# VH-VL binders against Mitochondrial intermembrane space cysteine motif-containing protein MIX23 (MIX23): the designs that were tried, part 7

Target 1, 196 residues: Mitochondrial intermembrane space cysteine motif-containing protein MIX23 (MIX23), of Saccharomyces cerevisiae (p38162)
Amino acid sequence: MVDNRRTFTAPQSLLETNLTFPNDEPSLTTITVTRERCVDPSLIDSFLRFLRHGSDDIIRQKLNNYRKGSINGKNKCKEFLKQELYPNWQIRNNIISFCEKEAAEMKNETDQQCGNNKKTTAEPLIDARIDPYAARERAEKQEAQYKDWTKVTEWVANNRKIEQILTSTTEGILRQNCEQNNDYLKEFTQFCKDNS

## First folded at step 23 (VH-VL; from C2 with heavy chain Y32R S55T Y101W)

Design D5
Fold by OpenDDE, look of step 23:
Structure D5 (fold): chain C 196 residues (1-196), chain A 121 residues (1-121), chain B 107 residues (1-107)
Amino acid sequence: as target 1 above (196 residues)
Amino acid sequence: QVQLVQSGAEVKKPGASVKVSCKAFGYTFTYRYLHWVRQAPGQGLEWVGWIRPYTGNTDYAQKFQGRVTMTRDTSISTAYMELSRLRSDDTAVYYCARESWDILTGYFDSWGQGTMVTVSS
Amino acid sequence: DIQMTQSPSSVSASVGDRVTIACRASQSIRSYLNWYQQRPGKAPQLLIYDASSLQSGVPSRFSGSGSGTDFTLTINSLQPEDFATYYCQQSYDYPWTFGGGTKLEIK
């Protein structure tokens, strides 16, 4: 029964724009992620949508401020990446990773309760012959736990896929507007390592 | 209400330096790029450069490279433009202008009242 | 640098008239074009951004159109307060550049 939580704050750079978001979306600038919120990811989804805010054209527009027109254009691109883009990507990835970790823990806890991978602290077995109601209740609880685990796992997988698509698309845009031969995904990986 | 308030008029000799201030009101100072634009008497508008108050990063027009320095003090929501080695052709009204950005490229939605800088012998 | 050319440099008109000001870019700037009004002794004020978006508080008699290299500012039914100098400005690439201005005078 781990009570993990982590608070994420949107980069200030997002607040520097006058972007209009859908009215039905909450204007979240900060979110505390918990296991429960991973299971019901409605709030997280809203926050991620806010972070993802950028259509390709928006990203392109931001890059315009760092275009090749100046002698220091390459340096401007670097600044954009390090101060705006990569931090945004990192936050999204960290949120997804948080839920991924929770999913793993959920599975582990459930497996232990079911007698799988039992260590020293296993719940006692309920004999259905002695107390069939308790046995049914336990089974239902376990089923519910596995259902929640599956839900989180699927959510993580879907969002990972979304992130891959977004970063890949953005990399293409970056290559067009910044250095063509740069491996931006590699740079991002390094960025995450440096800022972990 | 967004307002940019600039320092008063300056009279300088050639070779001197001038530092103009621009204080921002009505919004979070660090949230928006601030640009400087000048206008010589009877002439058009000329972009000088921009500063990002959040980071302090700057970019200047090539014409002013080496002579202009833009800074900011976030504690008092004030931006500064310093122009050195002044020449007579630097005589102009200098404006600070806030950049707005709404899924679009930038535009100046707010301007200071301008600061007249006169360079004369 | 992107050169912005406005035409005409000056225009005389009367109250109630329709006036059109042209702005041309030396290369495509997409819709990254803004229009400003400057009254004598005053700072410029934003009229139109992104080629055709009317700034809040600006009268609807002002409109902008165009994309790529050719842009137009239109003032329908001129009012006395509209006599000023108008500038186009591109924000597509740095350095940002302005047109030479169009002075709208009373006929």
Scores: ipSAE 0.017, ipTM 0.630, lowest interface PAE 6.6, mean pLDDT 86
Fold by OpenDDE, fold request of step 24:
Structure D5 (fold): chain C 196 residues (1-196), chain A 121 residues (1-121), chain B 107 residues (1-107)
Amino acid sequence: as target 1 above (196 residues)
Amino acid sequence: QVQLVQSGAEVKKPGASVKVSCKAFGYTFTYRYLHWVRQAPGQGLEWVGWIRPYTGNTDYAQKFQGRVTMTRDTSISTAYMELSRLRSDDTAVYYCARESWDILTGYFDSWGQGTMVTVSS
Amino acid sequence: DIQMTQSPSSVSASVGDRVTIACRASQSIRSYLNWYQQRPGKAPQLLIYDASSLQSGVPSRFSGSGSGTDFTLTINSLQPEDFATYYCQQSYDYPWTFGGGTKLEIK
C-alpha cells in the first residue's frame, strides 16, 4: 500500500477578504489529503466548498469594483486571475486529481490481489475447500475495497462536473467584466502548466 | 455513456473539400474541448486542432492553417471539421476526440469511430 | 515542435509476458504524457494519462511511469487482447504530438 498524502493551503487572498462565510462549516485553511480522506470526503468537501464559495463571492465583488474603475480595470483583471482565481481553481483541481489517482491505485491494488499475479506482492489465494472462513474473509475484504474504490470514483466524477459548471459560469462573468474575447479556461490550463 | 459518432466515409478528388461531422452523446457538449486527430493508412497519429464548443474558439496545427475549419452546432451537439484544397496526402482516417480536464490536462478519454477520407484522382 | 520517439517500433511477445515500451520527448514535458492503445481498424483508447494515472476501466496490468523526457508503459502478464499498437502523446505544448507508435505482436 502506497501511503500518499498531499497538503493544500487556501490562497492568502481568501483569508484577507472581508467576506463572511457560512458558519455551519469550519473555516479550513489547510488540509492534508490522504486516501482515507478521499474515501470519506467529508473534510475535503468542506474545504472545497470554502474554496468555491470564496472564489465566487470574491470574483463577483472584485469584478463589480472593476466595472466602476478606470482604464486600468483590464490590468487589474489580469492580476486577479493570475494571483487569485487561477490558483484557487488549481488547488481544487489538484485535490480532485489526487483522489482520482488514489482511486486508480486502489483499483490496481485490489485487482492485483484478486488476480494473484506471481509478480506481485499479492496475498496467496485461499482455497475455500481448505479454509472456507479465510476465503470468505478475503472475499469480503476485496468487496469492501471495490466499494471504496467506487465511492471515490463517483466522488471524483461528481466534483469534476461541478468544477466544469463553476468555471464555465465564472468565465461568462469574466467575459462580461474583463476581456470578452479571452478563453479563460485555456489560460487557466496554461497557468497550470507553467506553475505545476 | 459518452459516445462520439462521426459521419461516414468520404471519397474526394484533389482540390475538393470535405466536411466531417462528430455528434456527441452522454455528456454536456459545451463543457469539453473537442480535438481532431488524423491517421494516414499504416501511419501514426497526427493532431489537427481543437475547438471549444462553448465559444467556438479554435486552434489548428500550423500544417493545416488556412485549409482547416472547425465549427460546431451546439443545438445538436455536433462538431464539424472541414478540410479544403485536398491532396492525396490528406488521405486518412479522421477522428474526433474529447479532451478531459485534469491538473495537467491534455488527454483524450473518448474517441469517435473515425471517418475515412480518401483523396484520389 | 516537441518530437516524441517511441522504442521499440515493434515488439514480439507471448501471452503472460511482461512488456515495456519507452517514449522519449525532445524536451522536458514534465508529466504531460498520455498512452493510448489502438487495435487494428479501431480508434485509439486511453490507457494512461498524466504519465502514471490509470484510466478508469483499464485493466490494472497497465501502468505508466516517468517524468521529464523519459517515459515507460508497462504491461504485466499480456493478454490476447493486448496485442495492438501503442502511442504516447504529449500535451505540454502545442502542437500536441504523438510518438511513432509501438506495435505489439504475438510471438
Scores: ipSAE 0.029, ipTM 0.603, lowest interface PAE 4.4, mean pLDDT 86
Fold by ESMFold2, last read:
Structure D5 (fold): chain C 196 residues (1-196), chain A 121 residues (1-121), chain B 107 residues (1-107)
Amino acid sequence: as target 1 above (196 residues)
Amino acid sequence: QVQLVQSGAEVKKPGASVKVSCKAFGYTFTYRYLHWVRQAPGQGLEWVGWIRPYTGNTDYAQKFQGRVTMTRDTSISTAYMELSRLRSDDTAVYYCARESWDILTGYFDSWGQGTMVTVSS
Amino acid sequence: DIQMTQSPSSVSASVGDRVTIACRASQSIRSYLNWYQQRPGKAPQLLIYDASSLQSGVPSRFSGSGSGTDFTLTINSLQPEDFATYYCQQSYDYPWTFGGGTKLEIK
């Protein structure tokens, strides 16, 4: 059986920041993401909240600090992007994409067990006349696996909506306060290629 | 369900221009990059460029620079590609394609049905 | 520009055969390699992204492997619906480029 896992650590710049967090929420500095945690994502959600709160949610404050004392502070925007924002985006993107790949693999595994969508009413996976307990067990396993796949797929879709709203808002703020004609998502892509 | 619907086939003379449309359904149009890819008859696939609907930003392959213009109208979820100074080797099927949400990987997860552009006479 | 070279340019095969298609990049593209299937008269469809990740709904008889410059698409136990043209595509650097295609025909 394949059991994929990946460990993520919060960027050092975030760990060195003195942030105020509402309701004394605990912050994770490291998380290991597995298929199990994609299905039950409470720790992943906490880690993503920590990353978002320390970057996109306070971006106007961070940009204002970088522009102080400068008529043209746009070159200091590049330092903020490379040191704080893009590393944070990269971690969040990679976490969501990990769970998306796991969801696709879960679906393909379940479909293989059920005979790859060439379904006829006459061909069960096992013959219930011969072993009715095994037939019931396989049907229950199939239902549970599709339920887990649905949970991860919905979590991925929700977090993609959140990330799209955050990054679109952030990009608008960056265009107003930094280089107006830059495509920040494509720049982010190049950053990731250069640094991973 | 996600769908990209393109405008119909066109026949053009050399030196003319063509404008192909791509209307998006089933997702938020401004959330994904759209690309244009063409395929000459009996040939492979060639990347033309991308547009980001949120900003209107574009990037084009060098061979099309100065001849292609990509635009969009976000109010009707539609992207456009205009190719000018057509020549016979521009005869191709032109596809719009939606880039993955995970832009770090970069792949096309949805394609339009294609628009045949024929340049003759 | 990164040149993508596919081999072979065409393959004649029978249902049930195992088919392997190679794709070579002119420089390292790490894992930024995708595979598409195009049936006659249809738009391309994604099979594999990131060198080896199966797109949702793609049968397990398809697999991708490789990294750097050398990549392979494998089809185990060929089915009648698999007769199509296959393209690799790199997304490492602009312009994004495609291989020349491999046409898979019924023998």
Scores: ipSAE 0.373, ipTM 0.749, lowest interface PAE 3.8, mean pLDDT 85
Fold by ESMFold2, look of step 23:
Structure D5 (fold): chain C 196 residues (1-196), chain A 121 residues (1-121), chain B 107 residues (1-107)
Amino acid sequence: as target 1 above (196 residues)
Amino acid sequence: QVQLVQSGAEVKKPGASVKVSCKAFGYTFTYRYLHWVRQAPGQGLEWVGWIRPYTGNTDYAQKFQGRVTMTRDTSISTAYMELSRLRSDDTAVYYCARESWDILTGYFDSWGQGTMVTVSS
Amino acid sequence: DIQMTQSPSSVSASVGDRVTIACRASQSIRSYLNWYQQRPGKAPQLLIYDASSLQSGVPSRFSGSGSGTDFTLTINSLQPEDFATYYCQQSYDYPWTFGGGTKLEIK
């Protein structure tokens, strides 16, 4: 096993915003994501909620603020997208993808352990008749690994569904208020390639 | 059970048009980009373009621009690719392919069974 | 357009062998490289995405590596079901492009 971790910080523009958030809004500005936090995601959920509430949920207010700040009104959408929206989308996507990759690693680790139990190698296996505590511990560990894998997989699926609905709604607003014929998700992917 | 089911084989004359359908099962049709990829007999794979069913937006490879039209009907979860002014070198199996949910990575995680289009005099 | 060059075009191998297939991009595509398996008469199926990430349900005897312009697919301990054609594909820039394929045959 490896002990993977990654730290994410809310975009600077969100930290500088003058907009208010609901009273029950989480207060995290950074988060370190680990496999354990993917299994018990309460802190990750709080951070994702913070990011969503500070961008997509108030997008019309955000767009209006950029209009008032632009002298000519040009580049208002491009500036907002590059400075605020796309960095926010990227962080949320990367958090969810981190947990997805951890779930895949958890499954690969368990599959290798189960395959190795059938090997003809000289490595000893635990016999419950000889060491009942070790045999019980192995069974409980394997059950916990599959339970944890299932929880992370379901969390990933749920959050990707939320992101799909949220970003699709945001695209509708962008098409209405910015470039009508642009595909903002494909533009977002190009932004990420340009800034990686 | 994700499945993409395509329409049957077609035989066409040069200059005609063909319209291939791709019906989606087992996922929300509007949540994924759908691509079309073709394969001439005994040859490799060639990207034709994509459609986003949610918006109807499309993008086509330059060599097909002006000859291909991709559409969808969200009420029956079906995408269409129409290729006009057919030539003999358009003879190929045409696949629809579903893009990954993670659009930052970009890959095809499900494919239709393919539709053979034969263009001959 | 980004050209994808795949080698070898064909390989003859036996069950249990290790096979390595190479794919080269005409410019850096970072890790935006996917591998597909196509059995005769069937549609392609995803094996590996993002250069090295294994698709769900794909056996661990498949592995991918590389970044930038040079990538490899490795199949350890070939099984009878692995005899197929393998394609690499870049998703860095449109048009997305495929390698010419590598046909893996039983010798």
Scores: ipSAE 0.455, ipTM 0.764, lowest interface PAE 2.9, mean pLDDT 85

Design D5
Fold by OpenDDE, fold request of step 24:
Structure D5 (fold): chain C 196 residues (1-196), chain A 121 residues (1-121), chain B 107 residues (1-107)
Amino acid sequence: as target 1 above (196 residues)
Amino acid sequence: QVQLVQSGAEVKKPGASVKVSCKAFGYTFTYRYLHWVRQAPGQGLEWVGWIRPYTGNTDYAQKFQGRVTMTRDTSISTAYMELSRLRSDDTAVYYCARESWDILTGYFDSWGQGTMVTVSS
Amino acid sequence: DIQMTQSPSSVSASVGDRVTIACRASQSIRSYLNWYQQRPGKAPQLLIYDASSLQSGVPSRFSGSGSGTDFTLTINSLQPEDFATYYCQQSYDYPWTFGGGTKLEIK
């Protein structure tokens, strides 16, 4: 198994406030995501909750804070988007994407072990007639791997859905408080491209 | 403990520029907004502007627009305020102050010791 | 700009007295009002934030009240170290502005 890992740091904007996030705030501002942590996403979930705005009211409050002192409220909105919102979205997306990629790799590795793909480094097939216990152990291991794959896949799907809901809701708030006709999701996509 | 340490007193002539420094200790410099406030001798407090150390973004009072420049060096946790085209009425003690931000509330929870800037011919 | 008006500009009192300082904003600033104490030759120090929240380390004899346009700082049982100048400051809108100050002098 490839030991893939990626480290994510919470956006500075979250650390610049005295806001507390009960039960959601991680002890650390940095998380290293691994395949194992995707399978057991407890720590990742905590980190994501911290990154996610607890309510649309928090977003509105932040927008209002950015609007203070601005001659042009629209410019402050842009600052909020570029300096806080989109970076938050991007980090969350990257975390989910990491686990998504791991799920795909898990599937591929398991399929190869099961003989679905010819892998040159595949473990020899155990003849159940020679060693039935070894054969059973192998089967159990494979089953466990598929189970883990399914778990990660479902986790990814659920979090993608959550992100869609959150971004859609936030877009509505942005349209009300910033520019009504903007496609903020498209803007975010462009943001990710520019900052990849 | 949080401490803001400012540079020493300055004496300048009219038309000159002055640059005051403010070094932060006891906290992560980039985590808090830093403001500058001045006080003329025997007078009240006047807000000059703020800088966000993380991004370098600034906002200045209209009175100082075009004459004030706030910058920071994050590597040494130091903020700078430069005031150009100095006038006699710029004579004041200049303070840096750390902002504490709680949702919608902003306040100055820590202050530098102040830097006296005297503008005289 | 939001104008902040303090009253009185100066007040004389004795140790043990109760003193009240008023601060008025030219428009509603909700609860975005802070109080500072400045001793002679020293930098200001935060006393109260968000109109009524006592800063950590500040004696409980200090209290703030008010919302909208009218605010009050109250000092119960004045101590010798309380003779100083007090400023209110609004953080509702930029530019942030201060009151003219209230000098508390010993009677």
Scores: ipSAE 0.013, ipTM 0.622, lowest interface PAE 8.2, mean pLDDT 86
Fold by ESMFold2, fold request of step 24:
Order: structure tokens, then C-alpha cells, then sequence
Structure D5 (fold): chain C 196 residues (1-196), chain A 121 residues (1-121), chain B 107 residues (1-107)
């Protein structure tokens, strides 16, 4: 087992906004994502809601603000996408992918401990006749690990569904207000390659 | 439970066209890009192109430009690949493959069973 | 087009052996490298994505490493079900391309 962690900061455009969010707590503008936070995701959920509300949820307002800029309407959309929307999408996708990879590793670690994979070396088993409390504690820890893995995988699945709905809705608005024939998701994936 | 079910084997003459279908089960069809990949007998894998079911947008490998058309019918969660002006070297198993949701990298996380297309005079 | 070169093209090994398969890209593809297993008569199946991440349900005896141009798939303690053909694939740039494959055979 390794202790993976990754820190994310909300995009500067969102940090400079005067948006009011419904909670009274100080806005979490930076988060460090760890396996433990994937298992108990309340802070991650708050951060994702902050990112989503400051971008996709208010996209029409954001597009109107960029129309005050000059040159042409196509240029306005290009600036908004590259400076605000795609960086926001990238952070959200990176967070979800971090937890997805942690869930996969959790499953692998637990499977090796429980012998779900064929063994190549002898794994010590606790002899319940000698230490029955240690045998019970090991079984309880393994069951808790599978429950944690299940929590994270369900969280990932739910958030991928949320992201699919949001990005599909946002793309519809972009097609109405920007280039109709552009594939915004493939453009976003290219943005991620260029800004990895 | 995710499953991609393709249409059955086809035997065609040179110059004809073939249309292979790929029906999606166990996920929302419009949420993922779908790719087509082929494999000639005893050979490796070759990318043909992708379709985005949500929009109908496509992109094809240059080798197939002008001969391949990818379409979909979202009401029945089915993608299609039509290859025209068939030649004997188009003989291959044609797979549909679902692209990952993970935009950090693209990969194929589900594959159809394959459709053998045989082109013989 | 990004050319993907696999080596060896074929390897004979016994159950319990450790096998290493190499994949080289003609230009940097960073970590945009995936590995697939294809059993005879079957469709390919994902083993590893993003160079080193194991797909759900793939045994831990499989591992991937590398970045840039040079990548490695390692199989520890081969099992009878591992005898198959293995393909690397880059997803950095279109057209997405595959290596020529490495056939793993029983000795």
C-alpha cells in the first residue's frame, strides 16, 4: 500500500468571481485528495459542487460576459473555453480519475490479502486456534476494506453520471451560442493533452 | 453488464458494400465514443475510426476516407459501420469498441464480439 | 502516424515464469499507452491503461511501466489462461495505433 495524494486548486477565474454559494462555510478553493477522502467524500463533493456551479451551471452568464470582449463571436467562445471551461472540466475529471484509480488499487490490495488471486508465494494465515481474536480482527478488516472499495466505486459511478449530464448540457449550449459543428469533447481532450 | 453485440458474419464480392451493426447494452449509448477496429486473419489490430453517438460526428483513418461511413440510431442504441467498394484485403474481423469516459487517456474498455467480413471473388 | 513496435513478436514460456513484453513508440506519447490481451478466437480485452493502471478485474500479476517512448508489460507467475496475444496501443494522437502483437505460447 502507498499513500497517494494530489492537490487541486480552483481555476483563478473562479477564485476572482463574486459568486455566492449556498453554504455559510468558507469556500474550499483548494483540496488535497487522498484515498481516505475518496472513502468519505464530503469535502470532495463540496469542491466539485463549487467547480460545477461556477462554470457549467452558469454557462449562459459566462458566455454573455465574454461577448463584451471584441473581435468576433468565435473568438469570444475560444477564450472562454480555454481560459475558464476546459480548465474547470480538467480539474473535475482529474479528481474523479484519482479516486477511480484508488478504488482499483484498493480492490487489488484486498484481493491479494484474501487470496482471490492465485498465490505465487506463501501468505501467512492467522491460526484461529492460537489467536482467535486476531483471526476475527483480520476478517473484520477485510470486510471493511471491501465496503470502502464499494463506497468509492459507487461515488465514482455517480459522479461520472453527473459529469456526463453536465457536459452534454453544456455542449448543447455551446453549439447554440458558438460553433455548431465543433466536437467540444474531442477539443477538450486535446486541451488536456496540451495542458497536462 | 456492459455489452456490445454485433451483427453476424458477412460474405461479399469485391466492389460490394457491407454494413456492420453494434448494439449497446448496460450503459447510456450517447455517453461514450464508439470506435471501429479491424483485424485481418492472422494480423494485428487497425483503427478504422470513431463515431460520437450523441452528435453523429465521425473521424476516419485516412486509409478509409471515402469508403467508410459510420452512423448510429440512438433510439435503439445501435452504431453502424458501412464499408464500400470492398476489396479482398478488407477481409477482417471488425470490432466495435467503447472509449473510456476517462478523458485523461483514451482506451477501449469494452469490445463487441467481432463481425467477420469475407470478401472473395 | 505514430508507429508502435513490440518485442518480442513471440515468446515461449512455462506456467510460473515471469515474462516481459516491450513496446516502443516512434515519438513521445507520454503515458497514453494501453495494453490489451486477446485470447484465440476472442475480442481483445483491456489489461492496463495510462501506462500503468490496472483495469478492474485484472489480476495483480500484470503490471505496466514506462513513459515517453518505452513501455513494458510484465506478467509475474504466468497462469494457463495468460497464453494469448498482447497488444500495446497509443491514444496520444489519431490515428490510434497498435503494436504488432506479442504471442505468448506454452513451452
Amino acid sequence: as target 1 above (196 residues)
Amino acid sequence: QVQLVQSGAEVKKPGASVKVSCKAFGYTFTYRYLHWVRQAPGQGLEWVGWIRPYTGNTDYAQKFQGRVTMTRDTSISTAYMELSRLRSDDTAVYYCARESWDILTGYFDSWGQGTMVTVSS
Amino acid sequence: DIQMTQSPSSVSASVGDRVTIACRASQSIRSYLNWYQQRPGKAPQLLIYDASSLQSGVPSRFSGSGSGTDFTLTINSLQPEDFATYYCQQSYDYPWTFGGGTKLEIK
Scores: ipSAE 0.425, ipTM 0.767, lowest interface PAE 3.5, mean pLDDT 85
Fold by OpenDDE, fold request of step 24:
Structure D5 (fold): chain C 196 residues (1-196), chain A 121 residues (1-121), chain B 107 residues (1-107)
Amino acid sequence: as target 1 above (196 residues)
Amino acid sequence: QVQLVQSGAEVKKPGASVKVSCKAFGYTFTYRYLHWVRQAPGQGLEWVGWIRPYTGNTDYAQKFQGRVTMTRDTSISTAYMELSRLRSDDTAVYYCARESWDILTGYFDSWGQGTMVTVSS
Amino acid sequence: DIQMTQSPSSVSASVGDRVTIACRASQSIRSYLNWYQQRPGKAPQLLIYDASSLQSGVPSRFSGSGSGTDFTLTINSLQPEDFATYYCQQSYDYPWTFGGGTKLEIK
């Protein structure tokens, strides 16, 4: 198994806000994502919740704070996008993408094991007539692997959906408070390309 | 096509006020910020201020604070710049310009044809 | 206020020449730099935005480069219609400010 891992750090701007966060939000500013943590996404979920930091009201409040604090409200919007919002979105997407890739690898590995009829030292051919328990054990292991793959796949799908909803909603807020005619999702896509 | 059409040339005396109009065509007027930039004869460009047509919010250069008023009529997609207590050094071509905004930039992608304002005794 | 300094203030060149105009900001403006062309008796026209992005409809002979404080507009092969005044403009902070302009004249 390839030991894939990636460490993500929350933007510092998120920590510098005077906003009160719910007590259930972790104080984690950094997370190392692994395949295991994708299968059991409890820690990742906590971190994503922290990054998502609540609701549209929080985002609105931040935007309002930028506007009130400066004569140059427009430029403050730009800075908010560049320094806080887009990086935050990018981190979340990168985490989800990591688990998505792991899911793909998990499937490939499991498929290969199931399709491999060659006797190897690592995966010997099991004759059910000789050792029925060994055959059953292997079957159970494969089933467990597919179950884990399914869990990760479903988790990825759900979180992609959540991100779509959140970014769409936020775009509406941005259009109202910053530039009304901008395609912020498109801009974000370009941002990711430029900063990847 | 996007077009900004400004009112005609003005001749004013010192101490008077001038109001220049800018009619927008070819896009939704309330979606974009509109700026005013002036240029004295033979000189460079000077930013005057901006208006957000959607809300009517404005921001002016400090140099013009208290003398300039930017307004808009959304029903006819028209912006106005009024400059009061005119001085001879206010003689310039005044431009309205539409702002475009990308990820890391703001720029003027469309300009009016300009309105010459002459202040002379 | 952010001061924008262009150099040279004027330049003489011939058709087909390569011309470079410099623009310097008094502080870092990142990529918030735009270039405009102004022909006599006309309104300015956008050439380059975000330091290096070519505006739609502008000939490819125009290019912009730079970040931070130093920026450059380049015209690779001058055409007769390119003889005009060029302005850089920062949109990093208000008030937005322009360079003093560079007049490109025919030699």
Scores: ipSAE 0.014, ipTM 0.587, lowest interface PAE 8.1, mean pLDDT 86
Fold by OpenDDE, last read:
Structure D5 (fold): chain C 196 residues (1-196), chain A 121 residues (1-121), chain B 107 residues (1-107)
Amino acid sequence: as target 1 above (196 residues)
Amino acid sequence: QVQLVQSGAEVKKPGASVKVSCKAFGYTFTYRYLHWVRQAPGQGLEWVGWIRPYTGNTDYAQKFQGRVTMTRDTSISTAYMELSRLRSDDTAVYYCARESWDILTGYFDSWGQGTMVTVSS
Amino acid sequence: DIQMTQSPSSVSASVGDRVTIACRASQSIRSYLNWYQQRPGKAPQLLIYDASSLQSGVPSRFSGSGSGTDFTLTINSLQPEDFATYYCQQSYDYPWTFGGGTKLEIK
């Protein structure tokens, strides 16, 4: 197993707000994501919940502090987007993307094991006639690996869906409270490019 | 426990510059916006501008655009307001004030003691 | 800019009196209205935020009301330390603006 890991730290801006939600704030502001943690996403889920701040209602509350129609208000809204919202979106997407990549690798590894396509180390084909127990164990292991892959894949799909809903909803809120004609998703995409 | 401590009184000539400091205690300096408000002798309060200590971003009242510069040193939790091309009508007590809000609204929950700036020929 | 108008500009009262100060905005500021007290030679201090929320540590004899354009600060049973100047301030739009102040003097 390739020991891939990536550490994510919550943006400092999330901690520097006048609105605090103590019930959602974990003591840990940093998470190291691994394949194992993608398979058992309990910790990741907790971290994502923290980042998501529960619901879009929190975003509405924050945005209410930014004023409509004034040049200064618009500028402050932009500040919120660039310093708080977009970084938050980015980190969540990066976490999900990490697990997505791991899922892909898991599948590839398992497929290779099943197809004896290991180019480099000819693991001797366990002849079930010689060692039926070993053959069974191998089959069970492969089945377990596919099961884990499926779990991660489903988790990724679900979280992608959640993110789409959240960002879409938030965009609507932003249009109402900031600039109604802006494509905030496009802006976010650009933000990610600029900060990649 | 929150305290804003400002630098001492200043006397300046017209055309000069003045830089007032505001040191924050009792909270994380970068977590809150800091505003500057001035008050001419015997007059009301006038908003000058704000700074976000975390980023250093600022916004100034139009009246002061081009003359005021707000900065901060996060290492010592200190904000600065510099006003250039001083005029007699800039004579005032200058206050730093911490912004806070409860869910929606913004307000000044803490004030510095003020710094008297006198501009006279 | 949003204009804030306070009335009266000055008021004389006695200890124990009830005093009401008005603040009007030139346009709706919703509840983004704060009240400050300034004693002579001192910095302003927050009394009320969000039109009616009492700041922690402020005596309950202070209260705020109103929304939109018309707001009121009420001081029940004036105490000697209450003789000061009071300011309303809107935080609805930039630039933030203050009322002209109301000086509360002892009769």
Scores: ipSAE 0.013, ipTM 0.611, lowest interface PAE 8.4, mean pLDDT 86

